# Designs tried in a protein design chat: VH-VL binders against q9umr5. Part 361

Target 1, 268 residues: q9umr5
Amino acid sequence: SYKPVIVVHGLFDSSYSFRHLLEYINETHPGTVVTVLDLFDGRESLRPLWEQVQGFREAVVPIMAKAPQGVHLICYSQGGLVCRALLSVMDDHNVDSFISLSSPQMGQYGDTDYLKWLFPTSMRSNLYRICYSPWGQEFSICNYWHDPHHDDLYLNASSFLALINGERDHPNATVWRKNFLRVGHLVLIGGPDDGVITPWQSSFFGFYDANETVLEMEEQLVYLRDSFGLKTLLARGAIVRCPMAGISHTAWHSNRTLYETCIEPWLS
Key: E = the ipSAE of ESMFold2; O = the ipSAE of OpenDDE; V2 = 0.75 times the mean of E and O plus 0.25 times the DockQ between their complexes.

## First folded at step 17 (VH-VL)

Design ye118 (framework fv_nofazinlimab)
Fold by ESMFold2-Fast, scan of step 17:
Structure ye118 (fold): chain C 268 residues (1-268), chain A 123 residues (1-123), chain B 112 residues (1-112)
Amino acid sequence: as target 1 above (268 residues)
Amino acid sequence: QVQLVQSGAEVKKPGSSVKVSCKASGGTFSDYAISWVRQAPGQGLEYLGEIIPIFGTANYNEKFKGRVTITADKSTSTAYMELSSLRSEDTAVYYCARTKYDILEGFSDFDYWGQGTMVTVSS
Amino acid sequence: DVVMTQSPLSLPVTLGQPASISCRSSQSLVWSHGNTFLNWFQQRPGQSPRRLIYKVSNRDSGVPDRFSGSGSGTDFTLKISRVEAEDVGVYYCMQGTQEPYTFGQGTKLEIK
C-alpha cells in the first residue's frame, strides 16, 4: 500500500537517468507506482521554469487525484525548483514527502561545467549581465542564477526564484505559502562533492553573503521572515536534512547507499 | 577541421543488436552534444537521440525508446549508438552529428556530420 | 511531433537560374525573441548531409552567398540565386525547437 511516487528530472535530463532509482524503489517498496515525467526532456529543460511548472502541473493533477492517500515527489537538481513552485501554485496538492535531490534551492553562483558548457565565453562574475536581462530569463538556468554581488539585480530581475522564495513580493505570496505548508515532509539532500551545485549548501537553503561566506538556512532572511514557510515547517518537525559526501552531481539518483539512507525512509 | 569518424558497415541478422561508433576530436567531444540520425535507402532523415558526453546525459526519440542506447567513452572521445531487436526496416545509413548549446549565440544544430555507417539487416 | 512539410519535392532547374524551396512547420518554431531553430541541409549523392543555414537565415562558413534563408513562425524559404552544377542533391529543412527534432521530407534539386 505504498503511496505513488512522481519523479521530476533536471537539466538536459530524461526518465532514463532514473532507471537505478526505480530499481531501488522496486526492491525496498515492491508494488509502488512510480511515474517519471517525460516532460521538458533534453533541450526542453532550458525552457523558462514557469513554463515547465505549468506543464508539470497538468501532468501531476490526474496522478494526485487518483491517489487520495497522497503521493511522494522525488525532484532532482533543477527539478527540485519546479517541485517547489508546484507545491506553491497547486491549491489542492496531496504531497506527503517532497524529496529534493541536490537542488539549488537558494540559487546557483559558480563556474561549473554546466555554466561553461552553456556560456563558453562567460565567467560567473559577468553572467549577471546576461541572466538578469529579459533574454536570459527565457532560459531555466538564468531563472535561478543568484549573484551575491548583485543581489539588487537578482531581486529585481529574477522572474522565478526570487518570487518562489518570497524574496520579492508577489500578489499570490500568501496563497503560495499556505499551499506549500501542506507538504508532509521536506527532505533535503546534497553534499560537498556534487561539483555542479554551487554553493552545495544551496540544496539546504544556505547561500553566499556578499563576501561569499556561506550562511546556513536559519541565518537566511527568507527563513527568519518565514516568507514561504521554512520556519513553520522546521518547528513542525517536517524538514529533514540528509547531507552525504562522495557523491557527484549525476550520481544522486544512482547511489544505493544514498537511496537507503536519505530516500527510502520517506517512501511510505 | 573538426571531425566525426564512424565505424564501418555492418550486416546483422533480425533480432540481433548493432553498436555504431562515432569518434570525435577532443574539443568536439567535450564541448558538444552528439546526435544520431538515420536514413533508410532512398528515404529521408530520422532522429534517434542525443547524448551530452561531458555529463553522460542522454535523451531518445520515443519511437526508439527501449531499443536505442547512446553512450560515451571520455577516454577515447567516442560516442556509441546501440540499436537492439533489429528488423529489416532498421536497414539504413546511421549518422552522428554534433550540436552546440550556446545560450548567447543560440543553439547550433547538427553543424558537422560523420561519414555515415551502413547497417543492413537481413537473414 | 512537429511535422515539417517541404514543397516542391522535385525541383528541376536550369543552370544559372534561381531556385526556391519552401518549408512549413505544424507549429511555431520560435523559442524566444530572436531565436527560431530552423536549419537547412544539403545532401549531395553518396555524401553526408551538410548544414547550409542555421537559425533561419545564418549562413555557415564556406557556404556560398548565393544560398539564403528567410522566414518566421511556421513558414520558411531556402533560396539559391544562381544554381550551379554542384548544387544537385536533396535539401532538407529541420526544426530544433521541439523534441524530437524533425526533418522535412526533402526536395530533390536536378538540372534541366
Scores: ipSAE 0.755, ipTM 0.875, lowest interface PAE 1.3, mean pLDDT 92

Design ye119 (framework fv_nofazinlimab)
Fold by ESMFold2-Fast, scan of step 17:
Structure ye119 (fold): chain C 268 residues (1-268), chain A 123 residues (1-123), chain B 112 residues (1-112)
Amino acid sequence: as target 1 above (268 residues)
Amino acid sequence: QVQLVQSGAEVKKPGSSVKVSCKASGGTFSDYAISWVRQAPGQGLEYLGEIIPIFGTANYNEKFKGRVTITADKSTSTAYMELSSLRSEDTAVYYCARTKYDILEGFSDFDYWGQGTMVTVSS
Amino acid sequence: DVVMTQSPLSLPVTLGQPASISCRSSQSLVWSHGNTFLNWFQQRPGQSPRRLIYKVSNRDSGVPDRFSGSGSGTDFTLKISRVEAEDVGVYYCMQGTHDPYTFGQGTKLEIK
């Protein structure tokens, strides 16, 4: 019998966005219990990510408890960061496959229509003034804003991403690393035509340096220091990279070829 | 100037579905979220759900989950609300309204409303 | 769901006199760092609702200055300093802090 699947949505999202994904899973793995968590839907997706992590934690505990064989997580966009934190704060999680679907794992530094929608008078070059304030850190999008030209401010002010990535010290870092390493597989999905996640390599733990040159995961300090276990997972053979071109940000959960290539193989 | 123009009145049988449209003009459709609110005759206002056209995302009041579907067509600047499995209790005027999510200035909830669409469900 | 309770539900007022409508939420409407999403709407007979006040106390463009909003946390008030004939209608408070958005039951303002 197949392990249950828990789906965590993204910014301004709800369970409705995953109707095609659920159809694909039902076709290839009939009988799979799929739970799409309807928490922090719509505007509540802008709540601070630590608040969202607490709420999702409360929701996943009973699901995991009922599935001693383990569960799979499919976490889309911002939801991938929620799942990163869940895997770190839960010392008893039984997650087999964590499928990160175009999530900005090293952060976001993009000047897209989505940024203009939420910050009509701002550009990516000046958003650091808002996001790295205590006020800005009360909004989820600022929790993973990573300005490569103000890395000192990011390291000092980020209340979420810098902490879960082990880029800034936290009393719980050792426990968070131990918990995260319990995951069976880390499946990373993303691609160059996403159009929202900037740089798109953030979905694979790559990111800009101070000159806006993308450095891949293996060149990142968090990987080299093994801050939360990426180097250990890669050595264990537990990291899967599945890049795909031709897919826009809102299409990752509704593309059949993507599902068959990158998701289906990891749903035991 | 800025207008939300809704489709005309509908009379439906119990068990059928209805699809109401809301066309935006005089502004940039993609800059806003579109919400749907209903009002039964002589009663108050009840929220059904919201769509964010640029994200392609919709969220719904749990009370209507499984019966309501909200969609948007950016090319025609039109949002749609479809309600299925209609009951006599669904008889109401259905309104669309717009919201702007500006983090720095604050959220501007329901600043403009459509004229309303009367949906009557009767046997 | 957040319950929004308005009082009074029926408000007969003499022209030129002040009117006041209270709105109470079952839980705090503070989002973060002082942002409170409490709105007031007016619905004249046969018309769509029109927003008068947003974020507790901000008056919409074109809304007469005789309308004012105030309050914090769970307790909010809409005041009309001098009621005019055109003010007849039903007034609703609405919260946008918690999903789903919820409205008060409405206050019917009528001229004596």
Scores: ipSAE 0.717, ipTM 0.863, lowest interface PAE 1.4, mean pLDDT 92

Design ye12 (framework fv_nofazinlimab)
Fold by ESMFold2-Fast, scan of step 17:
Structure ye12 (fold): chain C 268 residues (1-268), chain A 123 residues (1-123), chain B 112 residues (1-112)
Amino acid sequence: as target 1 above (268 residues)
Amino acid sequence: QVQLVQSGAEVKKPGSSVKVSCKASGGTFSDYSISWVRQAPGQGLEYLGEIIPIFGTANYNEKFKGRVTITADKSTSTAYMELSSLRSEDTAVYYCARTKYDILEGFSDFDYWGQGTMVTVSS
Amino acid sequence: DVVMTQSPLSLPVTLGQPASISCRSSQSLVWSHGNTFLNWFQQRPGQSPRRLIYKVSNRDSGVPDRFSGSGSGTDFTLKISRVEAEDVGVYYCMQGTHEPYTFGQGTKLEIK
């Protein structure tokens, strides 16, 4: 029958926001065991991403062990970065489809109302002073803050994203790449009307250069150097890109057309 | 001045649903989260859940799993708490309260409260 | 869930005398960066709760300086240096460190 699905939520979120997603899966793939992980909910989603990775890892191990045929991951927003790290640190994961719902895979650099809510006195141009300190790196949002005007500070100070993307060296990089490459399919979903993920192309491994011009995945150094396996996965035919306009950040997990077009085909 | 103004008292039958509103003013709605807390007659305070209107995200106390739904309408600066499958034990005053999330200053929990809404569940 | 235990539950005091209320948590309330999300609320008869203290010892604007909060880790205290008639009501401690947020049972302060 269908492989189990594990869902990882985003910033200030919980399992309850995925009720529509669960309904869609039940309609199209009846009998699928879906586990929405209720860890790091609400304010706990601000805890450092490596701490979240450890907690989610402990939760997914028994689910994966019980499903020798494999599992699927659906990871929303910040949760997509947690899943990126899970796939790298787990020597024995059996993930078939990793479905990334509007996640800032190359980082975030946006002065949106969402950022102002957490940093009401800070501009995006000045947030690097906070985020690239040891103090700031104890917050999840700073773990993927990627200021294109201070790329040297990002590379040196990022305790999470720069390491998981292979942008800075790490002793485990070769093992992390090998583990990540075990994934069956990398399904990337996002769109221009998200309104939170900035640039929205970060969900497809695109990002700003120093002039704030977006360069797509194939122009990124991490892709060209194949730092964690993107070039290898693309050559294997394992990367799926599913952009959709008209969807705001909080609607990716609750839009039926999005589900039918971008998610449903990958839930074997 | 900060105000959270709640809807009026409700009397409901067992098995029905109730929806209580909390209208925010004084810059409260988009800058803060709104939590719901209840108090049964002569009893203490119990947390139900929280919504962050700017994100549209809500999280709930597991004890009320599947029965509570918290929503927000930004155009009217109003948060709602809907509790379904009502039982006599749900008779309580329901309060809304606000929380400020500020990474530099730290979180400021429940700094202002609504006046409360009495919900009576009677057979 | 974190259990918050208050003592005493009933606190009769003479007008003008000091009063203190203890609050104990079943788990440490320390979050990141030295932040401890322990709050104190006052509820006067027929009224909504009003926050007096946030983050252990910070007094809210408009709260008289005769109210003070102290403590660390799992043990916290609210003190009133000179009780006044308007202080009658129920006092609650509340933790915001772990979800779900939880409250103590309440301490009823009454004038003798």
Scores: ipSAE 0.726, ipTM 0.864, lowest interface PAE 1.4, mean pLDDT 92

Design ye120 (framework fv_nofazinlimab; at its last look DockQ between E and O 0.69; V2 from the best seeds 0.77)
Fold by ESMFold2-Fast, scan of step 17:
Structure ye120 (fold): chain C 268 residues (1-268), chain A 123 residues (1-123), chain B 112 residues (1-112)
Amino acid sequence: as target 1 above (268 residues)
Amino acid sequence: QVQLVQSGAEVKKPGSSVKVSCKASGGTFSDYAISWVRQAPGQGLEYLGEIIPIFGTANYNEKFKGRVTITADKSTSTAYMELSSLRSEDTAVYYCARTKYDILEGFSDFDYWGQGTMVTVSS
Amino acid sequence: DVVMTQSPLSLPVTLGQPASISCRSSQSLVWSHGNTFLNWFQQRPGQSPRRLIYKVSNRDSGVPDRFSGSGSGTDFTLKISRVEAEDVGVYYCMQGTHEPLTFGQGTKLEIK
């Protein structure tokens, strides 16, 4: 019947946050096997993203093996970056729909309450000094910190995002691109009222230039060079964009209208 | 200035639920996570879980998953710990304590504690 | 879960003499260089625990300098250079690197 669904949570999160999402799926697609991965919960969500990718990889392998018809991924916030890397490093994944719920796909450069909470004595303008050090790269939030005023430092120091986006060369880039392109659908969800993901268009592969003007996906070098397959996926008709206003960051997994509009159609 | 004030002692029957409150002051609630730790009479300390009000997220010790629920009310700066299906071995003093997740300074666990709430489970 | 093992569990000491408590973890507590989340708490009879040391060796404000923490990886020590009567209580180490957070079983410090 329905393909199983694997859910990957975000920063400081756990499976409890997805109770409403699971109820919505049960109502519209009864019998769906939904696995919310309870790995890197709470403070462990701050572990380096490559470490998280390894752990989630070990967890998803047996689930995918038991579902030869394919699986769907729903990946929330930071979890969307984990899922990006999973799709690239796994040469045998069978993911149909990759549903990205308000994930900073091109990175984060925000001065929200979240930044003040994690870096109370720092401004977004000086966080590059911490994040682009070897010490800072041992924290997940720094793995996708993308300061548009220090792009050279981001490109040289990012141990995760710059590599997975193909913004810096890597020996495995060709294989990662081939693997990522196996995905059936890339469903991008986000919106202007999120309040955390900055710029919110990062959820759609848009990002700031050096003047903090947002350039959309089709204007990004990673798209134009087709570094990991975005241009190919778009040409194939495999990218779905579903922006919605009025949704705050912690509400993406618990809003029924969003579920019905952006998620439900892709859970066949 | 900083204070965590917990609700009063409770006596409960086996199979019932208890909900303990922890009211934060002095800027604690918005800037910190609130954890729950228990101590059975004459025993050591045991971690139950944590809520991070700013992220709206809760995380639980696997031993208590399915029985413990930790919530927060931002309007009253109060965190709650609810434990269901009570057994005699749940008799303990329950503490709330705060944690600061400063990336530059590191994790600062339990620098301030509440006064404790005695929960007695008896038939 | 990470197991925290304290030794000794009972520590009778003479006033003015030094005291030492060991804490060993079943897994490394290193998050990254400079970030090892090992804490020490004191619980006096009838009171809530009070944190003495955080991140292995940092003293909390108001904690006397006769208390010191040291160690790395899996082996940690709390030292009291000169025990005073007010130090009577149970001492706990606690790791914050791995979920769930776990405590040692406690060391009861008694005078004489």
Scores: ipSAE 0.782, ipTM 0.881, lowest interface PAE 1.1, mean pLDDT 92
Fold by ESMFold2, look of step 18:
Structure ye120 (fold): chain C 268 residues (1-268), chain A 123 residues (1-123), chain B 112 residues (1-112)
Amino acid sequence: as target 1 above (268 residues)
Amino acid sequence: QVQLVQSGAEVKKPGSSVKVSCKASGGTFSDYAISWVRQAPGQGLEYLGEIIPIFGTANYNEKFKGRVTITADKSTSTAYMELSSLRSEDTAVYYCARTKYDILEGFSDFDYWGQGTMVTVSS
Amino acid sequence: DVVMTQSPLSLPVTLGQPASISCRSSQSLVWSHGNTFLNWFQQRPGQSPRRLIYKVSNRDSGVPDRFSGSGSGTDFTLKISRVEAEDVGVYYCMQGTHEPLTFGQGTKLEIK
């Protein structure tokens, strides 16, 4: 009866992190088959995002094939970028709801304890020197590092985010847009108290201009040019924005009110 | 200087549990992962898993799934490893060691080790 | 799990002569395009392990320059250019590229 749900985790996650989410789904949608993909665990979550996309694609193909009526994706943090790339590269995906749970969809420019953990000798203003090098692009967090003060370096060096956003010319842009537009709904979830995603509006396709002023999704060039289909999806009524205050980054999948408000309605 | 100091030796009966502590000093505890490695008498080294305090998650060697629990207390800079349903084959020295996840230098695995904790499982 | 196979398991060596320990992995240890997380540890009798080499060939601080590491992909070597009495112990390779982390069986270095 209910479409299967596929869960894609974030950086340094495990399937145990989603135990509360699984319980909520079981309570409200009994009988739903939920698969939390157990790939790229631990340190392997730092592997290049294209490598992760390839591996997750291989895992989701048989699940989607066994569910011709469609599936839902719930994709957390870094996992939301993996899922958006999946929707672009898969010719025949059958995803109805793509639920992006506090994901840095327009990139990350945060100077948090998480950043200091991975880059102990650097500040966000200098990370472009590491991340926009061949060395840095071997790691997932640099694949979506988005320094608003070094746009030319970002556009030239980003091996992942600039491509899936259609910010750099590439031969697959038209096909990726077509594939992405086959999604039924794009559900964007995030909030101002996240503490990790910076700016938090990245979860809603907002991001900094050169002055670090946040421009909303509708003010972004990628939206205005409809580079990968955001304007088309919004015009169809297929984009749902569900902001919620008071939730820290590690609590999005364990908050019942968030689940009931932002996730539950989309698990048909 | 970095130092990892472990709790003292333990003697346990089969079927019970043991909890070993590893207190870190010299540096910020949340900047590192703490891993557990064991060595049975006369044998090699075997990885059990790690805890990453800043993410609040542990990752386990599948071989020990369901028997091992690794936790951390940031306020005391202490990691813990608990092994349940003990068997005589679990008799070993248990070490903690740290990993630095540094993108610039690459991963620095087990650059510092604790002194080891002997756990003896016998009737 | 990635299997790490060391050879030899026992290495008697004459003082002052070179020694070489081989380590093979069942899978490539290349992280992506350039990083290879292959480490070497020394365990002297009655002591905790000590890291000697990280990322194939980088010596840790305080490790004598008679120790060197080399290799790529699945085949790696630890060399001691001139063995000294203090080098007695068991040597382990370890891979950090794949979960779970795995060690070789160890090579016991002893003076003839």
Scores: ipSAE 0.690, ipTM 0.841, lowest interface PAE 1.4, mean pLDDT 91
Fold by OpenDDE, look of step 18:
Structure ye120 (fold): chain C 268 residues (1-268), chain A 123 residues (1-123), chain B 112 residues (1-112)
Amino acid sequence: as target 1 above (268 residues)
Amino acid sequence: QVQLVQSGAEVKKPGSSVKVSCKASGGTFSDYAISWVRQAPGQGLEYLGEIIPIFGTANYNEKFKGRVTITADKSTSTAYMELSSLRSEDTAVYYCARTKYDILEGFSDFDYWGQGTMVTVSS
Amino acid sequence: DVVMTQSPLSLPVTLGQPASISCRSSQSLVWSHGNTFLNWFQQRPGQSPRRLIYKVSNRDSGVPDRFSGSGSGTDFTLKISRVEAEDVGVYYCMQGTHEPLTFGQGTKLEIK
């Protein structure tokens, strides 16, 4: 039988967005038990990510317990960060494939329509004043705001991304790394036509330097220092990168070609 | 200046579907979310769900998941609510309402409402 | 779901007299960032609901100052200092802090 699949949604999202994905999985892997977690839907997705991590953890623990052979995670957009954090804090998870579906794994920085929508009176150049305040960190979108021009503020004020990345020292860094390394495969999915994840390479752990030049995963300090296990995972062949062009952010979970190419191979 | 104009009254048979429209004017459609709320005769207000056109995402009250579909057409600044498998209990006035999401200012729920659409489900 | 409980459900008032409606939520409506999304709506007979108050105590444009909202956490109040004939209708509280959004049962304000 196929391993159960757990799906985690993104910002202002819900299980409804994954109706096509469920259809695809049912067609290609009949009998697969797919659970799309309807937690922190809609406006609730703006709650602090650690709060979300705790809620999702409570939901996945029973599912994992009933699946001793392991489970697969499909985590979309903001959900990908939630899932990475889940795998970091859970010392007994049994995740075979962690599929990060167009997630800002290295953070977000850009004037996207999403940002303009949420911050109608602010621009990316000013958002650091808000997001790196204690008040701002009470919003999920600020928990992974990564301003390359204010690295000091990011490292000191980011209460989520900087911690799960191991960019700021904390007592749980070693344990979180150990836990995360329990994953069988890390499948990274994203593409240049996403339009929301900025830069789109963030889905592959690439990101801006101080000059807003995009560097690859292997050039990132988190990789070079193996702060949460990326170097180790790559070395053992556990990282899969699946870039795809021509897919907008809201279409990653409903594109059949994307599913067949980047998701389906890892659901066996 | 802001207006939400809904489609006309509907009479439907049990088991059928109804689709109500809500056209927004006087503002930028994509800057807001459109929610749907219904009110059975002589009863209170019940939240159905919302559509966020800029995100292309819809969120639903779990009570109605599987039967309600909310969509939006940005080109016409129109939101739609479709309710399937209609029952007599679905007889109600259905309202659309506008919501502004602003992290700094807070969420501004339902600052403007449509005029309502009466949906009658009867054999 | 968050249950919103209004009291009273029926509110007969003499013209010119004050009125008060209570709304209680089954859990706190305060976000971690400090905002509280409690709204009050007025629905006059045969009309669509109209928002009067947002975030507990802020009046919408055009709402007379005789309307005021107050409260915190789980207990909220709408007050009308001097009831007028045009105030007849049903009043609803609504929370926007938790999904799904939920309304109170409504309070029917009538003139004695």
Scores: ipSAE 0.909, ipTM 0.947, lowest interface PAE 0.6, mean pLDDT 96
ESMFold2 (binder alone), look of step 18: mean pLDDT 88; pTM 0.916

